Miniprotein binders against p81326. Designs and how they scored, part 171

Target 1, 226 residues: p81326
Amino acid sequence: MLHFGGFIMEINHISKILEKEREEYIRNKVEEYLKQGFSKDDAVNKANQSWRTYIGHRIQDVIYNLLKKFLKDSGLKVTTDKALNNRNLPEELDKVKRLIAINYGEYLFLPDADVIVYKVENNDIKIIAIISVKNSFRERRFETTYWKLKLKESPVTSHIKVFLATPDKDNEISYKCPNGKPKKMRIILEYELDGIYFLKEDFEETEKAKHFGKIVEDIIEISKKL
Short names: E, the ipSAE of ESMFold2; O, the ipSAE of OpenDDE; V2, 0.75 times the mean of E and O plus 0.25 times the DockQ between their complexes.

## First folded at step 14 (miniprotein)

Design Ti5 (at its last look DockQ between E and O 0.78; V2 from the best seeds 0.80)
Fold by OpenDDE base, look of step 14:
Structure Ti5 (fold): chain B 226 residues (1-226), chain A 80 residues (1-80)
Amino acid sequence: as target 1 above (226 residues)
Amino acid sequence: SMKKIRITIEVPDEEKAKFIAKIIKDLAEELGLEVEIEVRGNRIEIRIESDDEEKLRELVKLIKWLAIMYGAEVTVTIEE
């Protein structure tokens, strides 16, 4: 358990809180749908569907807020792709946006970058890491890998670490070879990415697959080498 | 001895303040703690009184995590 500033990142507390959030969210949505004239069963089903969409965004926000909090004392800054989508960006964020852009000849596009960690030194910005947050791997399983490979192709972006953060509730990538059978997705993601961080306890730990609590230390260490 | 703790949370999104307050209440109830919660705009004030220091510490930890998860600022004051 890594002590950052005396506060141990306890995934158990986060999970407990998210469960309480779920309960309250479902309750509120059920009430909303009942008021709209749906049956109790339909209201519950719709509420659960709504939660599945909501939780994906919620986990991203949680991770952003955690990183923002725990990296603050190290002088590292955190932003999001959403923040970069504004037309009128502060100079700092405009520089960040340009430093993560991928060249497609006539066009520049941004990678999917749920969370971006950077430092400012002598008015120069250095991008340290991009964190992709995924709640499930049902869709676009290797999208993060694509962006990592594209970032590697340019000397401007090749140094940027790409991490995946996930609760992996369905154990899609928690183990490499469960029952002796290789899980292609876990193996490829671990090979291509700089790290996978799990918001859970039950997973196969490796050099690149770690508990989410270690992400702060890893980012700080990387930042010192840049 | 009975300990009194006052917690203040400033939430960036005022619309979430009531939701967060309900979560705190549920967390406290699960621990068997009685809490007084007031919501004023984006500010949540929580008062807890208990003789169970372990439960108090646990609730305070949970509230601190909850605050971080919402990007909120939290202040904890021990009154007695």
Scores: ipSAE 0.837, ipTM 0.941, lowest interface PAE 0.4, mean pLDDT 92
Fold by ESMFold2, look of step 14:
Structure Ti5 (fold): chain B 226 residues (1-226), chain A 80 residues (1-80)
Amino acid sequence: as target 1 above (226 residues)
Amino acid sequence: SMKKIRITIEVPDEEKAKFIAKIIKDLAEELGLEVEIEVRGNRIEIRIESDDEEKLRELVKLIKWLAIMYGAEVTVTIEE
């Protein structure tokens, strides 16, 4: 069985695999659209559009599986917003849901919490971190910071670490001052969030902006303080 | 010398097994390695033999990462 200490996470391998997945996904989708009667050009365009939607969900799934695998031996559990939205939640997950919810008077909403890390000690649940997974920042670019600020407003949720995980293929937040000019989005995200984890090699590293491979160690260390 | 490795992957979602097998085949071809891949339901069985230890080691690492990325269980058996 693989475990954190016996297997080194390398971003290059993940990126290479995702590129092969893209190639096969596109090929399969083009074939599917051709069978539906679309022209070759239309089938290719639709396949590329489909991939852009799919890759966002795929990266979430990858992060979930990686964290579930590598945090297991540390007694840490991982769930997703999708799992928390299922009907008839088990008691454990219902408590997780309640422990991250934001109160808006008569309404209760979940923050943008694609992946949630928590621990269970004697049936007591402690939320360690939530991870927002973003493939693109063209829309809702500061949504994650909004949720961090809301979580900070209550002593019940203020301890929860809020991380952003992203491949950032288009370099929208990879550098603070690209071409000598401050990038507002990167600067604000890094200031407000507890960490940004990049699923690529080429970005400006800081104490809060790190390679995704460091997220497991960081989460484990945080959990020891709680 | 020639190394022979068998890898078994148990995929949670049977409908993804053939897709995963195609990814493995593409990765192997890019490395110049010959692989025999058989898909039976949720199970993928891969046989690799090569005298290029560096490329073999790289492909095995990629297959292990691929399995983790799908939440799949992987077993590696070294033959010879």
Scores: ipSAE 0.776, ipTM 0.924, lowest interface PAE 0.7, mean pLDDT 88
ESMFold2 (binder alone), look of step 14: mean pLDDT 84; pTM 0.818

Design Ti6 (at its last look DockQ between E and O 0.78; V2 from the best seeds 0.79)
Fold by ESMFold2, look of step 14:
Structure Ti6 (fold): chain B 226 residues (1-226), chain A 80 residues (1-80)
Amino acid sequence: as target 1 above (226 residues)
Amino acid sequence: SMKKIRITIEVPDEEKAKFIAKIIKDLAEELGLEVEIEVRGNRIEIRIESDDEEKLRELVKLIQWLAIMYGAEVKVTIKE
């Protein structure tokens, strides 16, 4: 079986590791709940519920650590929406926050931009890309497209690339035409966003829908043009 | 031929070191590789001996990716 450089293996490696993390996490949680006096069935249900919350944050952390590691030598910096919501921000991060904030009259909100890539040149900050990380699309299906449209409305934010990163374990957006029918959610997301990056091997690849391993190369190329 | 590999991981969050070590053990067991793992504070030391070069290469790559996923530093030393 042929592999395309390290890309296919990298997706497989990350996915394999997350699978092992899930198994160990659930095992530990079941044991914890059994010690608390829950029945086996209740312990398993609670452990699975706990995992659903945990995995969302975990995937975001993985993407953050990966981008931070591989973008550093290109002079690119990475932060998160959680870091930007701290009460006492360093001046650099306060500028990043202002550069992505959306004005709603008396209110100023951050888009749901889980991971933000930016660079600093001549004391100016330029936002390169915002990555939205979704584990599933059961809720807030088009939140990312809404924020792309809002960012596109202003000349100061219209250059910001908006990417979606997802394992899409349930195949909610992996294909445009499942069983001969259009997949509306995939079509709309791909049309509106600047890219979709899958943390898995099996999906319909297009110019905008790519294996996650390509995201570093793409961000570096975009930054050279800005 | 039989190869000996030593891997040292320095985890920024000491609380995660034991969990990471368990994941490494599970990955090695799935590959059929025997490993010796020692956790001391934020350091994880892994020693592997095997004549299966392909499986060794796969496990090392998995460990390197695992370290990246936790923002950890890794050092790999190969002994022939």
Scores: ipSAE 0.749, ipTM 0.922, lowest interface PAE 0.7, mean pLDDT 85
Fold by OpenDDE base, look of step 14:
Structure Ti6 (fold): chain B 226 residues (1-226), chain A 80 residues (1-80)
Amino acid sequence: as target 1 above (226 residues)
Amino acid sequence: SMKKIRITIEVPDEEKAKFIAKIIKDLAEELGLEVEIEVRGNRIEIRIESDDEEKLRELVKLIQWLAIMYGAEVKVTIKE
């Protein structure tokens, strides 16, 4: 049990809350679709489909809020790629945006960066970590790995840690070699990324594959070395 | 002894306040706790009275986590 700021990060509570959110969300959506004239069965199906889209964004928001809360006392700051997409950025965020940009010759592009952790020291910004949040691995399985490799190619960004956070509900990457068969995705993600953090209890723990509760400590430790 | 807890949550998004309040109610009901919940704009006020300290502690923890998950500020006041 890691005590951060007196609060034990209990994934069980988070999971329970998300389940209640699901129930309430589904209820509301079913009611909405019924009012639109859909049958009960169609309304339920549409609500479940809507939830699948919603939960992906919700988990990103949850992780952002958790990191923002638990890193605050360490003087670390948290932002998102969405916040960086604004035309009129504060100076601090404009610097953050520039410090994560990847060079493609004539163009600069940002990596997928659901959550960005940085520190400000003497008016200088240091990017510490990028956290990619994935609810499922059905699409773009190695996209985070691509961005990690691209960030490594520049001395400006090579120090940035890239983490993956996931509930991995379908056990796509929870185990490396279930039944003696290597899971390619788990092995590659663990090899290429700086860490994988699971929002669940049932997974194969390794040096790089950890419980999400450890991400705060790991980020703080990295921040001290930069 | 009967403990009275007042919890105030200030949510950053007013539109979510009613949704969050419903979740809190459902969490309380699952624990067998009766709660009074008022929503005023982005502010949720929760009043709980129970003699079951364990259930109270659990609900308070859940509400605190819920608040964090929404980026909300939470204040817990325990009245003896």
Scores: ipSAE 0.834, ipTM 0.940, lowest interface PAE 0.4, mean pLDDT 91
ESMFold2 (binder alone), look of step 14: mean pLDDT 82; pTM 0.799

Design Ti7 (at its last look DockQ between E and O 0.74; V2 from the best seeds 0.79)
Fold by OpenDDE base, look of step 14:
Structure Ti7 (fold): chain B 226 residues (1-226), chain A 80 residues (1-80)
Amino acid sequence: as target 1 above (226 residues)
Amino acid sequence: SMKKIRITIEVPDEEKAKFIAKIIKDLAEELGLEVEIEVRGNRIEIRIESDDKEKLRELVKLIKWLAIMYGAEVEVKIKE
């Protein structure tokens, strides 16, 4: 039971809430599609498909909100790649954006950075961590690893920790060697990334693969060393 | 003794307030608690009365988590 700021992060409550959200979301979408003239079966199928898209974004928002809440008292700040896509950024966010940029010669590009944790000290910004959030690994399985490696190539960004957060509902990366067979994706992600944080209880814990509840503590600890 | 709890949630997105209110209702119903919920703009007011302290605590925890998950502010007032 990790006590952060007097509130124990209980994944069970989060999961329960997300399930209720799903039920309500599906209900609303089914009703919407029925009103559009779809059959009941088609409406249900479309609603479920809509949910699959929605839940990916929802989990990112949840993780952002959790980190924002639990890191606030430590003086750490949290933003998102979406917030950085604005043309008119506050000075602070413009600096954040520049400090995570990857050099490709004539061009600078941003890594996929669902959540960015940074601190402000004496008007200087230090990027602490980037958290990539994935609901499933069906597409772009090693994209986060690519960005980690690219960030490592520059002295400007080499210190930035890259974490993966996932519920891993399909157990794609929850275990390293289930039934004696190595799961390539789990092994590579764990090797290349600074940590994997699971929004679930049933997974193989290692030094780098942890319960999501530990991410706040780990980020705070990293922030003290920078 | 009957406990009365008033919870106020201010959600950053007004459009989600009704959705959140429904979730709270469903959570309360699952626990067998009766709740009165009012939605006014981005503000959700929840009134709960029960003698079951454990269920009340659970619901309050769930609502607090729900609020955090939406980036909402929550205030809990307990009236004895």
Scores: ipSAE 0.838, ipTM 0.941, lowest interface PAE 0.4, mean pLDDT 92
Fold by ESMFold2, look of step 16:
Structure Ti7 (fold): chain B 226 residues (1-226), chain A 80 residues (1-80)
Amino acid sequence: as target 1 above (226 residues)
Amino acid sequence: SMKKIRITIEVPDEEKAKFIAKIIKDLAEELGLEVEIEVRGNRIEIRIESDDKEKLRELVKLIKWLAIMYGAEVEVKIKE
């Protein structure tokens, strides 16, 4: 049997696979729209729009599956906001949900937490980190920062690490000072969050801005201190 | 010498098995590898014959990552 790469993830393999998924997805959608009577130009435009929505959900699924696979042997468990929003939750997940909820007086709401990492010790649950996945920063640029600040307001949630994971294909936050000019989004996100993890190779690496392949090691190290 | 590899993938979501098989076929074709792919429910069986060990290694790596990305289990058997 061949080994799965250890703690280092190869983004090039993931990127190549996603490119082939994009090609097949678009091909299928164009064919579907052409059969619905759209012109080729309209079908291509609609297929590209559909892909933008699809890839967002797909990246979240990929990150979930990667973390679930590579954190399993460290005794760490992984869930998602979709799983936590089901009406009839298993007891364990209901506890996870309550442990990340933000208090607004009479109401409790979940932060923007696409993927949640936690551990179970003697029937107690400790939330390690939440990961927000962003494909672009055109809208709701600082939503992840807002949720980090809200989590810091309560002693129950203040220890939770908040990470942002992004392909950032449009280079919206890849560099702090492109062409010598400070990039507000990158600087504020890096300052306020516990880490930014890029699903690409071309970005400015710092203590908080890292290649996504480092996220597994970072989460494991954090979990040892808790 | 010719190497023969059999890869079995069991996907959690049976509806995605055909899509995943198409992705594997495209990856193999890009590498210039001849593959036989069969889909039976949630199971994908891939048979590869090649004397190019580096291309085989690369395709196997890609298939393993693809399986991880879908939460699928993979088994690889190698014949000489």
Scores: ipSAE 0.784, ipTM 0.926, lowest interface PAE 0.7, mean pLDDT 87
ESMFold2, look of step 14: ipSAE 0.774; ipTM 0.926
ESMFold2 (binder alone), look of step 14: mean pLDDT 82; pTM 0.801
ESMFold2 (binder alone), look of step 16: mean pLDDT 82; pTM 0.798
OpenDDE base, look of step 16: ipSAE 0.838; ipTM 0.941

Design Ti8 (at its last look DockQ between E and O 0.75; V2 from the best seeds 0.79)
Fold by ESMFold2, look of step 16:
Structure Ti8 (fold): chain B 226 residues (1-226), chain A 80 residues (1-80)
Amino acid sequence: as target 1 above (226 residues)
Amino acid sequence: SMVKIRITIEVPDEEKAKFIAKIIKDLAEELGLEVEIEVRGNRIEIRIETDDLEKLRELVKLIQWLAIMYGAEVEVEIEE
């Protein structure tokens, strides 16, 4: 008999796979750099730097694929900001783009919305949620909260849930009061956003700060209210 | 009492098929399972013969999650 344990076991499988991907990626990159004439030390450093860029894109792809897979049976569709920036958009995606864009007078910009979840209802599109994926909070700390606040300003976008998904490997926002001091970044992000979803086990869980696997149930429940 | 399993993965991004196959090989080796892997275009075929059902279940779960993470489709068949 196969038993899938709690939420933690599912995240563990994803993390284990990503670690194997890292090992193989770095091995391949070191080989490439050595062929280019770099020393072993330089090749390793360059490979690690390359991985930092790669893993950011990779985690976004993982989140997209997971949501697309697990939301499909609930009639929910998933797209990405990358897909929305293509020049020749299908009509459906063009509507999604217009429904999340923010007007700045003469200019129209998309919010920080790495992954977008939407529903098609009565020939209309309803945006359910956008998910911003952050690997590090050294820069662009509060960009996601800015976009949440901008989305709240318009009746067209005020219903859109804004989520943050992160591995938070360096524990930048994993705890509210580490060592007895409030962590401003965690406190403000949790206050302003509709949810923070961690792709790891070691973090302080709250009503808004949850394991990533919970995001599917949360999105489905929200979609039923819309 | 050996169990024989065939796993087929169809990868939407063909250029990643060999990379994915290598990851599967590494996962199997860490578990101590012997696997035979063939890559044909965007299709990866994995054959496993083992009497260790606990490790087999773990590898199958890892392969299924790996496929989901790449947006790939997976079929698992038990051979007679």
Scores: ipSAE 0.770, ipTM 0.925, lowest interface PAE 0.7, mean pLDDT 87
Fold by OpenDDE base, look of step 14:
Structure Ti8 (fold): chain B 226 residues (1-226), chain A 80 residues (1-80)
Amino acid sequence: as target 1 above (226 residues)
Amino acid sequence: SMVKIRITIEVPDEEKAKFIAKIIKDLAEELGLEVEIEVRGNRIEIRIETDDLEKLRELVKLIQWLAIMYGAEVEVEIEE
């Protein structure tokens, strides 16, 4: 039980809440689709499809809110790539945006950065970590790895830690060698990234693959070295 | 002895307040707790009266997590 700020991060409660959210979301969507004239079966199917899209964004939002809450007392700040897409950014966020940008010669592009953790010291911004959040690995399996490698290529961004957070409901990366067979995706992600954090209990723990509850402590520790 | 508590949640997104309130109701019902819930704009007020302190603690904990998950502020007051 990791106590952060007096609150024990219990994934069980989060999971329970998300399940209740699912039930309520499905109920509401089914009702909506029924009103649109769909059959009950079609309404249920459409609601489930809608949920699959919704839950991905929801988990990102949850992780953002968790990190924002639990890092606050450490003086660390949290933002998102979505917040950085604004044309009129506050000076602080404009600096954050520039400090995570990747150089492609004539162009600068931002990495996929669902959550960005940074600190402000003497009016200077230091980027600590980028957290990529993935609900499933069906698409763009190594995209986070690409961004990590690109960030390493510049002295401006090479220090930025890149973490993956996932519930991994389908056990795509929960184990390295289930039944003696190496899972390529788990091995590569663990090798290339600075850490993988699981929003579940049933996974193979390693030095880099940890329970999500440890991410706050790890980020705080990294922040002290920068 | 019966304990009466009031929980107030301020949700940053008003549109989600009713949704969150329903989730809280469902969580309370699952625990077998009767709750009164009022939604006013972005503010959710929950009143609970029970003699089951264990269930009450569990519900409060769930509500606190729920609030964090939505970036909401929570206040818990003991009325009696």
Scores: ipSAE 0.832, ipTM 0.941, lowest interface PAE 0.4, mean pLDDT 92
ESMFold2, look of step 14: ipSAE 0.767; ipTM 0.925
ESMFold2 (binder alone), look of step 14: mean pLDDT 87; pTM 0.853
ESMFold2 (binder alone), look of step 16: mean pLDDT 86; pTM 0.848
OpenDDE base, look of step 16: ipSAE 0.831; ipTM 0.941

Design Ti9 (at its last look DockQ between E and O 0.82; V2 from the best seeds 0.80)
Fold by OpenDDE base, look of step 14:
Structure Ti9 (fold): chain B 226 residues (1-226), chain A 80 residues (1-80)
Amino acid sequence: as target 1 above (226 residues)
Amino acid sequence: SMVKIRITIEVPDEEKAKFIAKIIKDLAEELGLEVEIEVRGNRIEIRIETDDLEKLRELVKLIKWLAIMYGAEVEVKIEE
């Protein structure tokens, strides 16, 4: 039980809440689709499809809010790539945006950065970590790894830790060698990334693969070394 | 002895307030707790009266997590 700020992060409660959210979301969507003239079966199917899209964004938002809450007392700040897409950024966020940019010669592009953790010291911004959030690995399995490697290529960004956070409901990366067979995706992600954090209990724990509850402590520790 | 509590949640997104309130109601019902919930704009007010302190603690914990998950502020007051 990791006590952060006096509050024990319990994934079980989060999971329970998300399940209730699902139930309510599905109910509302089914009602909406019924009003649109769909059959009950079609409405349910469409609602479930809608949920699959919604839950991905929802988990990102949850993780953002959790990190924002639990890192606040440490003086660390949290933002998102979405917040950085604004044309009129506050000076602080404009600096954050520039400090995570990847050079492609004539162009600068931002990595996929669902959550960005940074600190402000003496008016200087230091990027600590980027957290990529994935609900499933059906698409773009190694995209986070690509961004990690690109960030390593520059002395400006090489220090930035890149973490993956996932519930991994389908056990795509929860185990390295289930039944003696290596899971390529788990092995590569664990090797290339600075850490994988699971929003679940049933996974193979390693030095880099940890329970999500440890991410706050790890980020705080990294921040002290920068 | 019956304990009365009032929980106030301020949700950053007003559009989600009703949705969150329904979730809280469902959580309370699952625990077998009767709750009164009022939604006013982005503010959710929850009143609970129960003699089951264990269930109450669990519900309060769930509500606190729910609030964090939505970036909402929560205040819990014991009403005498």
Scores: ipSAE 0.836, ipTM 0.941, lowest interface PAE 0.4, mean pLDDT 92
Fold by ESMFold2, look of step 14:
Structure Ti9 (fold): chain B 226 residues (1-226), chain A 80 residues (1-80)
Amino acid sequence: as target 1 above (226 residues)
Amino acid sequence: SMVKIRITIEVPDEEKAKFIAKIIKDLAEELGLEVEIEVRGNRIEIRIETDDLEKLRELVKLIKWLAIMYGAEVEVKIEE
């Protein structure tokens, strides 16, 4: 039995489905590259490289769809940075974009805001939370922290919760003191962000570092206070 | 004894319907369940007849998560 009301997520089902998606994706890409005249070995290498690029976007899409599904009945809306960058933006999304943009003098930039949760109240829009989705921390290790600090500088955006969602498959931030040594990246991210949500079971859980399945309840609770 | 169910999935992105159907077929085969799958535009229809309720529940669970992961709507109907 699934406990949707308890917000219990079965991450292993998602992982199993993603592995089947990988198998079919690679099969299709190998066939495509073979038709282009590549050798079998080259086609396989290219297909694997293509998957590595694709999976990052796929995880973001999965998180978007999960939040959209489970927040809908609470009157909360969800959008993405991709939707906000489209030409001829609908008025509602144009307002969302303006409410999260950061001013740098003459220039206006969006923070690292892969998934955005908001509500509409009396024709006004209130941004609840921004979720940054990271598959790895090889590059841009503290970019999400920078954006949190920038949002905190303005009364208009200071209420916005900034969360990090990650599978962290390589255990880059899963533990505070692996082998007795403080992990700077985990400690700083946890200190500065409003929460870290892991798409796996094996990590050190704290008040801010939680299983991804708890994010829906947390967002709903925050929205009631705003 | 035998349970017959029909699962209907409405996929927002029609181009993904064939891909999703292939994943469902593979999941069913791994569980040892026989399924009939039809794809019509953005709609996937799956028919399952089995007496193995444990495998059936597992496959339905996987299909429901797969649908959520693609932003798709799913309907499960038990037939006589």
Scores: ipSAE 0.751, ipTM 0.921, lowest interface PAE 0.7, mean pLDDT 87
ESMFold2 (binder alone), look of step 14: mean pLDDT 86; pTM 0.846

